VH-VL binders against q9ybr6. Designs and how they scored, part 15

Target 1, 148 residues: q9ybr6
Amino acid sequence: MSGSVLDEEAEKLMDYDYLLEKLYKKVPPKSGTSEYRIPEPQIIRIGSQTVIRNFREIAQALKRDPKLVARYLQKELATAASYEEESGQLILNVKVSRKVVNQFLQLFMKTYVRCPTCGSIDTKLLRQERAYMLKCEACGAEQPVKPI

## First folded at step 4 (VH-VL)

Design b12 (framework fv_acasunlimab)
Fold by ESMFold2-Fast, scan of step 4:
Structure b12 (fold): chain C 148 residues (1-148), chain A 120 residues (1-120), chain B 108 residues (1-108)
Amino acid sequence: as target 1 above (148 residues)
Amino acid sequence: EVQLLEPGGGLVQPGGSLRLSCEASGFTFSSYAMSWVRQAPGKGLEWVSVISGSGGYTFYADSVRGRFTISRDSSKNTLFLQMSSLRAEDTAVYYCAKDWDTAMVYFDYWGQGTLVTVSS
Amino acid sequence: SYVLTQPPSVSVAPGQTARITCGGNNIGSSSVHWYQQKPGQAPVLVVYDDSDRPSGLPERFSGSNSGNTATLTISRVEAGDEADYYCQVWDSSSDHYVFGGGTKLTVL
C-alpha cells in the first residue's frame, strides 16, 4: 500500500541529497590539518524519521559501542532512537539534517573520545559510579566526563 | 506561532548581578537550542551564550565565561541568563534567540530584547 | 579568534542589486546565515545555510558562499530593505557563534 511508495520517495530524497552534496560539498576546514575525521553520515529521510545508514561504520571509527552513540544522539536530539544490529543502521524518530547529525557526532568525539590533555583519539571510556571516566592511552591522563 | 517574551532588564552597578528571563511559546521548547545575543549601544551583534535543547551542552563567549550562567526550565518554557560581576562593557540590549534545531546552527526567531545598563 | 569581516556600509539606488560580502578564512567550508536588523528592532533571519530562504521571505534575497567569501544579494532593492545586515557562522573549533561586524544598507 503505502510502504513501497514511501521507499520510492525515500530513494528519490536520498538521490536528491546525494546530488546536492556532490554539487555543493563543503571542503574540509583548514586545508592541511591532520585532524581525525568521522565518516560522513549517510542519511535517508522517511516521513518524520531520519535513518543513518552507515551508523555502525561511524561508531567503529569513533571506537565506541554503537548503542552508546545511539543513546547519546537520542538524548541530545530529544527523540527515540533504534539501532538495528543486522543492517548497522540507526533510526531516529525525528526529522534532522546531516549537518546537525554530524555536529553532534563531532561533539560526541570532543566529549567522549578525544583526550582534552593531548588531543589523542586513542582513548577508552570506562563507567565509574554515576559518571564515565575517559582514559588516554597516549598520555595517560584520566578525566571524568558527563554521563550519557 | 513562535513567541519569545523578555520581561525587561535594568540598571545595575558595576560588580552587581542580574537575571534575565525569556518565556517561550509556540514550539516544543526542549527540542531547540537557545542563545543569548547582545548588542552594545551603536555596536554590532555579539553572541553571549547557548544551551542545547537537551541542556547537555552550554557554551560561553570568552568575555563572559565564569561570570554568566545560562540555564533553562523546560517545565516553564523559560530561558535564563544569570549575570554576575557585571562590568560597564556588559551594557547592551540582550536578545534571547531560538536556534532552528537542538544543535547550534542559526537563529530563526528572536525576542524583543531587554536593555541592561551597568553604570554607577 | 575566528573573525568575519563585512564592509561597514553599502549604498544602492531603488531597483538596483545590493551585494553584501562576508569574509572569513575558509568560510566556504562553513554554513553562513544572514540577518536583517532595522533600528530599534530585533534581527530577522533572511538567508540560512548559505542560500536558503525562510518561508514567506521575498525571492529578492539570495546568498552564496565559496572560498573565503560569502555574499548576500538583494535584487530589486526597495526602501524597506534599508537596515543593518549581519552574517553568522557556528565555529566548531571554538564552539562559538560568530557574527560579522554588520553592514548598513542605505537606499538612496
Scores: ipSAE 0.319, ipTM 0.739, lowest interface PAE 3.4, mean pLDDT 86

Design b13 (framework fv_acasunlimab)
Fold by ESMFold2-Fast, scan of step 4:
Structure b13 (fold): chain C 148 residues (1-148), chain A 120 residues (1-120), chain B 108 residues (1-108)
Amino acid sequence: as target 1 above (148 residues)
Amino acid sequence: EVQLLEPGGGLVQPGGSLRLSCEASGFTFSSYAMSWVRQAPGKGLEWVSGISGSGGYTYYADSVRGRFTISRDSSKNTLFLQMSSLRAEDTAVYYCAKDWDTAMVYFDYWGQGTLVTVSS
Amino acid sequence: SYVLTQPPSVSVAPGQTARITCGGNNIGSDSVHWYQQKPGQAPVLVVYDDSDRPSGLPERFSGSNSGNTATLTISRVEAGDEADYYCQVWDSSSDHYVFGGGTKLTVL
């Protein structure tokens, strides 16, 4: 009933959290965090939408097409997503926390980027009719992964 | 108000199968991850399986992998656990639990639990 | 596999402070959550994200988490606080939820 008022409060809280993270960035990564570094998502809340402003940079670090990563997030978050090619931003039509965005980006890397045989992120994702094939450029291993 | 309703439990013989269900209301079902957590008589809590809000990711404890299948039906707001190849060690109260978010974080609401007894 | 260690029991007198520990290797880098379970009832969340409290719960419940130990602290303990308490984390390395073994709190 008071969605707009709640959205304004959420936007203010997101900005505050972002500023705190900028100030106290030196917390060491968790042991479960991937050895390969991807950029930290820069999240802005706009009404009922979540904007990842550095999305192009994240996709580049993952070595995958931004539209593929966007489609993955759209599916996993059960929402519509719009990738803006000019700004490099991803707009998600859902309120979602940075923790959740990070979890799915890590799952994407584990499923569609990192070689399960050698751990290398130097891989290619190839479409093979019924499935995607993950090919490692470091060790040469190939394996099917579920479609996005 | 959030409600997670688990219909009555079951008695099944070793090697048998049973499906548990959890009917959700009071929240947007497809926006939240869900899990099954069990508790054997007199023992502690053991996480069994989880499913993301979209259903795109499913997770299983090592003790049940290959025997149990978690699923959800957004049209019925219902979470399921299909159990097969049941063992005496699977005897427990099974709780349906709602996650705080669409991924795996922590449980803010729990169902009342349903007793599953596996014996000859 | 990641294991969370809790003492099996803790006893405290009414009005005193109870401390329930949850030990885990480098657990201070994880977010720890705590559940209270009374006999015949489903668990109830009492502390989340190390130190946050759900609305409606008494301020007597608090938490901390650093190094290898997380702690649930219950101040001014009441008889109604007798229950089993469980700590929990999500282990991103194995993609599993992990529960501690539980601690029975007895109010003397």
Scores: ipSAE 0.012, ipTM 0.642, lowest interface PAE 8.4, mean pLDDT 85

Design b14 (framework fv_acasunlimab)
Fold by ESMFold2-Fast, scan of step 4:
Structure b14 (fold): chain C 148 residues (1-148), chain A 120 residues (1-120), chain B 108 residues (1-108)
Amino acid sequence: as target 1 above (148 residues)
Amino acid sequence: EVQLLEPGGGLVQPGGSLRLSCEASGFTFSSYAMSWVRQAPGKGLEWVSGISGSGGYTFYADSVRGRFTISRDSSKNTLFLQMSSLRAEDTAVYYCAKDWDIAMVYFDYWGQGTLVTVSS
Amino acid sequence: SYVLTQPPSVSVAPGQTARITCGGNNIGSDSVHWYQQKPGQAPVLVVYDDSDRPSGLPERFSGSNSGNTATLTISRVEAGDEADYYCQVWDSSSDHYVFGGGTKLTVL
């Protein structure tokens, strides 16, 4: 019944990230029933920096080295990134929304994880002299992918 | 402030080639994705191709894949669309458009558009 | 392939409220953006992320998005609002921008 509680609730409704999360919870994904899901990025903004708190968990779901995913985001977002092994967080030196981070993580999945022949995520990324090679452990298909 | 200038356009024979350019100013070029969107006479908007801010990702509508190539030159702040094997149905006003972000979201600024006519 | 459906035309009298719909399967899970295009001109962004407005645009323009329908609402319509209006989403399944077919708004 205090004004401070109502003020805090109003401030939460004005927060873009809070509103976006609320929307995602209310509306089911457009076409997610048959897709492998990665954890939602937990994002905190500190000044001009974006911190992804659960970055290690995201990289584990992608079945790729966190440092590889960090280097990928650093390149695609044209910014410096620091992966903190102790906390499992990624610090990006740019203001970026959850939506943009999600888009690049989806593109990472499509480019460096999911087999384009059979759709399996049971794959490995091998460094070869010419390029990275994506090898599917389910169907055995191999194909080059662009370097990170 | 933000400006997108499209100097290139013209008349091309079917099967010919043409390169469009879009010169950008007023923003940090490499920090934003860009696209080409076309509009045939009397018809609606059709997205053609897009490129991420880094240049690491390029995307194409099915109707132009294999015939068109999008690229960007950060040293010149210029977006390009190389068009080949042109068809009558490629006749349209081509707009370059600046994305709101370094990834694909929506367009906050549009160029003036340049007319490409494919005719014999 | 994902398709956005708009009515081809909407007519309103000056001072009335115009509502332009954009239909898409479960479009409420996406962010919808709206553009205004006047004859001979490039499109101009009028609503982004479902309901936000660019700086300098009148408060008469607003948007909503839920379920299978997004809506652009123009209150107290003026003659200068006559234009074609397009909705747009980024379809993450195909990695394509998708535009609606456009709606011609006629005032009067």
Scores: ipSAE 0.554, ipTM 0.800, lowest interface PAE 2.1, mean pLDDT 87

Design b15 (framework fv_acasunlimab)
Fold by ESMFold2-Fast, scan of step 4:
Structure b15 (fold): chain C 148 residues (1-148), chain A 120 residues (1-120), chain B 108 residues (1-108)
Amino acid sequence: as target 1 above (148 residues)
Amino acid sequence: EVQLLEPGGGLVQPGGSLRLSCEASGFTFSSYAMSWVRQAPGKGLEWVSGISGSGGYTFYADSVRGRFTISRDSSKNTLFLQMSSLRAEDTAVYYCAKDWDVAMVYFDYWGQGTLVTVSS
Amino acid sequence: SYVLTQPPSVSVAPGQTARITCGGNNIGSSSVHWYQQKPGQAPVLVVYDDSDRPSGLPERFSGSNSGNTATLTISRVEAGDEADYYCQVWDSSSDHYVFGGGTKLTVL
C-alpha cells in the first residue's frame, strides 16, 4: 500500500462527511421545530410556485386559523397565496426556500402565539378594533401585537 | 443592474441625531430584506440593523437598540436608518446591504458606504 | 452573544492555497457566508450557503462547514486576492446577523 491510496481513502471519507453535513443543513433544524412544536414544512416546487403540503397541520400546531397564517405569509413574502381547504395545502406564487418559510413561521410563533411572559403556546389572538391582543390562557398575561 | 446609492453621511456631536438613506434601483425593492452594516476606522464589519422585505420585521444589534430605527419607503425605493443619542463609538462607515431574499439569508449587494463621524 | 472567531491574518505565496477559518459553537448547523473587502471598497460576496459561489466569481473560491469550523479555501492564489475576508451567519436564536472579526490575506 502507498501513501497516495491512504490519502485517497481519507479524502473520500472527508468528502462523505462534508456532503452529509451539507445535506442535513439544507433542511430546517428538526430539533428547533420540535422544540417550538411546529411541524417541518413539506415543500414542493411547481414551476414558479411553492406549495406547502402540510400547511393545515402547521396552522393546527400554531392553534391559529390557516387563512390567518396564509395572510401573514402572503404579506411577509410579498406574493399572492391561496389556501386550499380541501387538500389543506398553501400555494405561494413565488419561489422560496424551506429556510425562509421556516424563518417566518418561527417569527409568527414568537409574535402571535408564544406568551412572552411564561413561554406558553396556549394563547388566544383577539381582534379589538385596529389591534390584536395576545392573551395567555396559562398565566393570564395580555399583550398588544401588531396587525396581520 | 442592482444599485444601492448612499447620498451622504455627516459629522455630528455626541448626543446628536442623523438620518442615513440608501436609494435602491434595479430590483423589486419590497421583495428583499435589507440591512445596515458598519465598519469603524481600521476595524471589522458589524451588523447594525435589518428589515424584512415587507417592513413587517425589524431587527437591531444590542449596541444600537433603542437608539437607532430602521425603516423603508417602497414608494421611494429607499432604506433609512434614523440614528439618535449618537456616541463616539458610532463613528464608522455605514453600508446598506441587500439581502438575497425577503428574509435574512445573506447579502448579495452592498452600497458604497457613507462616513458618519461623531466627535466634538 | 454568539461569536465567530477568525485568525487576524493569513499569509500565502502566489499559486498556493489559502485557508481561512471561521470558528463558532455548532457553526456546522448554520449557513456560513463569506465576503471579500479590498481597501477603500465595499465588501463583495464570494461564497454563500457554506460552499456555493455567485455567478461570475472564480471556481478557485470554495467553502466548507462542519462541526465548529467553517473554512474559506482560495486555491491558486493571485495578488488580486489580497484583501480582508469576513464570515457571516444569521443566528436564529437571537435574530441577529453575526460577522467574524475578519482575516487579512497577504500574498507574499
Scores: ipSAE 0.598, ipTM 0.806, lowest interface PAE 1.7, mean pLDDT 88

Design b16 (framework fv_acasunlimab)
Fold by ESMFold2-Fast, scan of step 4:
Structure b16 (fold): chain C 148 residues (1-148), chain A 120 residues (1-120), chain B 108 residues (1-108)
Amino acid sequence: as target 1 above (148 residues)
Amino acid sequence: EVQLLEPGGGLVQPGGSLRLSCEASGFTFSSYAMSWVRQAPGKGLEWVSGISGSGGYTFYADSVRGRFTISRDSSKNTLFLQMSSLRAEDTAVYYCAKDWDLAMVYFDYWGQGTLVTVSS
Amino acid sequence: SYVLTQPPSVSVAPGQTARITCGGNNIGSDSVHWYQQKPGQAPVLVVYDDSDRPSGLPERFSGSNSGNTATLTISRVEAGDEADYYCQVWDSSSDHYVFGGGTKLTVL
């Protein structure tokens, strides 16, 4: 059955992402192959909400707790977010495009995952008082990063 | 109607400080990234600084890093640029510019600009 | 550093087609945006995401982007199109907006 308005909106959004994916595949990223290896967000729009269906997979690729990444997106997108542990989906209470989600996930990786000294993603976030400390397990560097 | 008003500018001596402001209206302020772009007399456009909608991310051109601070106040719908340690080469018209969305990609609206002159 | 190269000037006769190039290493993998600026005025967006136009802009303005060159094309050029034109990208590697040096379009 294809009769509902919400089904039509979801199909249109997914169709647009498919077309965008085809265009993206034609033009490979300029630099940073590993930076674009995180899964592309699979987005469905339901009314004024944006659902990232593969959110757990994205968080796993970032090597961070899904709830931490969800809290980050909630803060940066200035909206309420709900992570569904059973389905692994993230529900954002805002209309947001895949381009916006991708930019903030890349910023998350740069800020909270990748070591600024050696470029390794083999790192840990530790809570220290008012800040997070990013500790690199590859080179041993430690530095404070802005709180989430 | 999207409107960006820049009621700030002026003459400052080298080494001095000045704060620019940009009052926004006609859109949901916190849903858009904002930037400052400058243009020296007779020269091209140069991006100076940008801030995400949440204010959580700030970015700076290499020429101003450590001297300029961008900030925003959502309760006043106002973007700020605090300029310190000003140099003669900072003399330019400064434009407040609105990004297309929360992501930093391109500017769909620009303020009319305000002249900042740094001289003795 | 990522640099966008534009010719300083382009001249074209009325009714002809003007082409303004924006050169950058692998610029085809970025989205390119174009601004028009007339003397004493703020810039105005004329093309975004390589080839899209803001509502209200003439269809005479179009864009393309592939390989190492993006191009702004202005068809059936009018005297009112005389302006400086700037290309721009967001460089995700450095988290910087990058502008080209600008091209002065003269309609003779």
Scores: ipSAE 0.483, ipTM 0.776, lowest interface PAE 2.6, mean pLDDT 87

Design b17 (framework fv_acasunlimab)
Fold by ESMFold2-Fast, scan of step 4:
Structure b17 (fold): chain C 148 residues (1-148), chain A 120 residues (1-120), chain B 108 residues (1-108)
Amino acid sequence: as target 1 above (148 residues)
Amino acid sequence: EVQLLEPGGGLVQPGGSLRLSCEASGFTFSSYAMSWVRQAPGKGLEWVSGISGSGGYTFYADSVRGRFTISRDSSKNTLFLQMSSLRAEDTAVYYCAKDWDYAMVYFDYWGQGTLVTVSS
Amino acid sequence: SYVLTQPPSVSVAPGQTARITCGGNNIGSSSVHWYQQKPGQAPVLVVYDDSDRPSGLPERFSGSNSGNTATLTISRVEAGDEADYYCQVWDSSSDHYVFGGGTKLTVL
């Protein structure tokens, strides 16, 4: 019932995760990497929905399109999300805590914003088929990252 | 009622492989991160691996990275830990643990544990 | 590499207050969670987010966290409180859960 098919998939996943971690560990970290912090999510609960009132401010601090960050959260929380242009808030069709939202925003920052070589947040995401390329405008480093 | 049901243990020789399973019920499986936490005989708790609710993020302790693979199957409400290249140091009771939310925070429910023994 | 330090054992007389410490560099900026484990049993959550209690847990259990030390406080200790107690944080720098080494609480 279980066996070679699951083992093959597990080995592929392990190879990818291992390679990604090895890549990050080989890049020398810079001590005192910016203590730049994203704004704390301002959470309001409405029934079974979670509203991030300051979502536009968070996306601006991340230097990414609010719709990209919204799609990331939608994917990670397996729920529908609606970004309201006028109010700048994000409505998630799921009940989640501020702590969980903050953790995924920090993971977004690590994965799609902060340069692993120099710690700069002055970076760009360039779409390539099946992958995104994170390009640092401060040090010039380029790193592949998972698509959102 | 939240339940995490784990199999009845396993015996393997050093260098061997074993897959652990944890069948979840009583909650929306895909809405919660899950982890494996182990405890060697007479020792403390050691986190082994975790997976986010979506399965989009997997995390591993340094001691098992490259040897263990965590995965989940939402159609079966089951969490797995595929262990390979097993060592005597991997001998422990393995607990399946449910996170309180989609991401890694703390464990609100634990399975009863399954003993894995690695010896020649 | 982040390490949580707990005393290996604490002894207390029935009816007195037990205090179990969890030391970590700048731990006050993290959320600390506490588990109770009795022999042959799975761990049970007793305090989460520094000071919150799960529904149904006795009021005798409380927690605090500031600076470099988090503390689990058990007032009016009962024989049934004998157990190993573990503190735990999520280390956002390494993306790892970290457990303390555990403290055995003995009630005289």
Scores: ipSAE 0.257, ipTM 0.716, lowest interface PAE 4.2, mean pLDDT 86

Design b18 (framework fv_acasunlimab)
Fold by ESMFold2-Fast, scan of step 4:
Structure b18 (fold): chain C 148 residues (1-148), chain A 120 residues (1-120), chain B 108 residues (1-108)
Amino acid sequence: as target 1 above (148 residues)
Amino acid sequence: EVQLLEPGGGLVQPGGSLRLSCEASGFTFSSYAMSWVRQAPGKGLEWVSGISGESGYTFYADSVRGRFTISRDSSKNTLFLQMSSLRAEDTAVYYCAKDWDTAMVYFDYWGQGTLVTVSS
Amino acid sequence: SYVLTQPPSVSVAPGQTARITCGGNNIGSSSVHWYQQKPGQAPVLVVYDDSDRPSGLPERFSGSNSGNTATLTISRVEAGDEADYYCQVWDSSSDHYVFGGGTKLTVL
């Protein structure tokens, strides 16, 4: 066989589509505009790494520790990540598009930020021994959430 | 097959305005960042403006900030550059270029270019 | 403003190796991309992410990037490689794409 190999960029696009499909299996489709939107990631590539330049701003909007959000992305993307406290940037050791990053951040918000009882984003995530407890500060509801 | 089609440019007097367009096909237009890159006669490439994919963040070179506006119409798969307060130094071939990603990284496809001449 | 410096011209004999440099402060921490432009034509991507090559391009094109200098290397140069070559980075500190001034490769 003398067929041409897949283009590296085409392979990356397939990986991105795969990640998006995996994400969609976890999140039911929603219609219309979200009441609360995450700041859009400002992404640049450095070699094979993806840098989210405004990561601290995104984490602040989610009302979560940047290191927690970074760990979530590391796990979902199956890659290593480094959060730089001086610059507020997140470095991911994978080539990933803004679209994929944004979808995982939206899933993070749905799973670990938004109250399932009243829809409020005014919540806190408490670490229990082997679980996380999501506590709504608006309605007082508490429920366990899948560990990150 | 990715294609970026740019209609012909024009001749404009200093201080005038002109809108460039670039019709895209062969890829999911809204998912990729797009830019305008110009080249003055006999000179090198100069990035002018860019717009990110999903987010629609806009970026401008210092030389055109406040005078040029980049925009996109996803229903028509078309990228625009609205140019105002044109100067002789804006005379160049303007290329629309597709970014490899939704973010600003590098250009994997370029349009054929359209000549804009600013003179009396 | 971040600046990329390229030699204005490089001459090489057919079959030899051409090296085109792109100088920038700490450019090794950035990803460098290279474009080829032939007279009357739009630029074409020839190297991206420092050293990767688009599908279908000859393996004669390669790149490197470390410290303050990135280099485009064209081995076994052919007359058809005669063109202008531009390096490019995205400067995250200013949110600008930056191009080098271009290098005219002449095959003599």
Scores: ipSAE 0.000, ipTM 0.509, lowest interface PAE 14.1, mean pLDDT 83

Design b19 (framework fv_acasunlimab)
Fold by ESMFold2-Fast, scan of step 4:
Structure b19 (fold): chain C 148 residues (1-148), chain A 120 residues (1-120), chain B 108 residues (1-108)
Amino acid sequence: as target 1 above (148 residues)
Amino acid sequence: EVQLLEPGGGLVQPGGSLRLSCEASGFTFSSYAMSWVRQAPGKGLEWVSGISGDSGYTFYADSVRGRFTISRDSSKNTLFLQMSSLRAEDTAVYYCAKDWDTAMVYFDYWGQGTLVTVSS
Amino acid sequence: SYVLTQPPSVSVAPGQTARITCGGNNIGSSSVHWYQQKPGQAPVLVVYDDSDRPSGLPERFSGSNSGNTATLTISRVEAGDEADYYCQVWDSSSDHYVFGGGTKLTVL
């Protein structure tokens, strides 16, 4: 473990957030579902735990309940997770990198959010008992998806 | 530097068994998913099996399910493929491949491959 | 099972641009990855997540993915690019990695 690498990363993230805030004021965020991106996970590691500080914002970008996304990550990482409603952060009882978290969030988006027919993120999960169906509000396609 | 070393394969008769191994170095082994991908002589790549970093999830191609077992030993940085009920169509070069991370997405490094020949 | 279709062969002159396609139903909603395999060697990742390149790979390798077709583009082709190229996706509905059949790139 190197502290210098973590310090450099934190400084870069602070610079990036400042630039994004400045850009947002002058040039509004681009629209377009085909170019849609979720926020980069903001990770703090505490011993064997991984804390995703901006988890609520990520779940909002995915248009899904934070607790549903948390359950998905619990299952995929085979670990316990705790979602804090006040702070909007997720605590995972496993050591995992930002890149790993981002990969699973991209897989979640692909499987449970993005329509495989038209690429739209304007979708909803329909639950009947233990089954899930992904319904696209844009094109009307329905896709069965693996239970969470 | 990431390295995946596969000891030599073998010649086995149909119905026989063989265990392949892949020794990993240069990365934190337990943090990455691993797979076996094979290539029959003169043919394309075919994914065979994959395992998550924590061994909590294993995946198999339909053609090998029930006959092959993937496993890993994090204390030895070694990936295994236990092959049983071998058939002539299992003849191929078998590659171990490292996934980019814990998720099953793509392979950033490949072993050199080991030839498995199933013939009488 | 999900199938990826590649042309078996593509020929190009040195210095020209080669385009290798990978067809799949609604493949544009998937992340596509590309591997280069030279005779007697293991495959090497050349493009991942549709258009990103591994560190150390030249910028002349690029990719795109939309609708039913993903494309690997190799600009300013060199003799050393002669190889088999494979596209690949992870099919989350079946929990399988899927490879295309491969395309032999011949540099004339």
Scores: ipSAE 0.000, ipTM 0.497, lowest interface PAE 15.2, mean pLDDT 82

Design b20 (framework fv_acasunlimab)
Fold by ESMFold2-Fast, scan of step 4:
Structure b20 (fold): chain C 148 residues (1-148), chain A 120 residues (1-120), chain B 108 residues (1-108)
Amino acid sequence: as target 1 above (148 residues)
Amino acid sequence: EVQLLEPGGGLVQPGGSLRLSCEASGFTFSSYAMSWVRQAPGKGLEWVSGISDSGGYTFYADSVRGRFTISRDSSKNTLFLQMSSLRAEDTAVYYCAKDWDTAMVYFDYWGQGTLVTVSS
Amino acid sequence: SYVLTQPPSVSVAPGQTARITCGGNNIGSSSVHWYQQKPGQAPVLVVYDDSDRPSGLPERFSGSNSGNTATLTISRVEAGDEADYYCQVWDSSSDHYVFGGGTKLTVL
């Protein structure tokens, strides 16, 4: 209940905790809980590989098949990608930063998820011959998008 | 309300051993990578060791490899650094640092540090 | 071993702009993070991913990173900004975090 932890050193720890909490108090390091935000990628760098551990969660937030999102990243990064169904992780055979991964996930959302007419993410991506058709379930707008 | 508490510093003789601990609260400990960063008196920051969220991956600075072991216990929300074969050059304040992600990107929270002195 | 080079000190008058550089080979291809450390205190994150700021930090702190140099810029400097500043990257070739040597900012 007492000890060296409660001496002057402990008071410095309490002051530090207060300052640190004050700095980050209003917004946590990770994004809020809005359903319209994609989860921040949880990345492990292993040698020449980049592993996105929460990839299934990201794909679910994007309302798209994880394998479709994986194929998009594989193509844009010009690398091999392996989606693991059991763990929900994506393994990319390339060294990329979280910033670059976020950039491409944002581009995916703008191109293949968000309705350009109303901004809704309640959309479907349907194969139509050589093109994909993005159909909005909220406003009814339809537009062709580049194949993945 | 992230909090990192670091007891366990002290004075040890060269060649001795010491274990540091860092007790975490205010976040889901098992979801984040953790590191130890040290600072010798009057010197800059030096990264020592890191461990992934699961404990499956550990990383070490060249200066401590083979002498230090990082580990974590998710049931106790505690990070450890087992230090052996201590040298005078290991004298430093040791900080426990929370990574922002499940692996190594950057540190969003730091403990206040604990002093380790290696001398005769 | 990858090395980040910072000037050991920078002096600036109150209200002026301070620029602290972090030199590294091809550092523009890495994400750079910056920490502030005041005497007797643990470091605090002030800029991450080259240019992003943690919530609650003054807008006076900003960053950039291109080529071989990353820069922390502190505008309208205040006495309370006196501290040591450290840049940091994750070196994927060695799987190591690397810190710069630190820069002492003095506000005169």
Scores: ipSAE 0.005, ipTM 0.522, lowest interface PAE 13.3, mean pLDDT 83

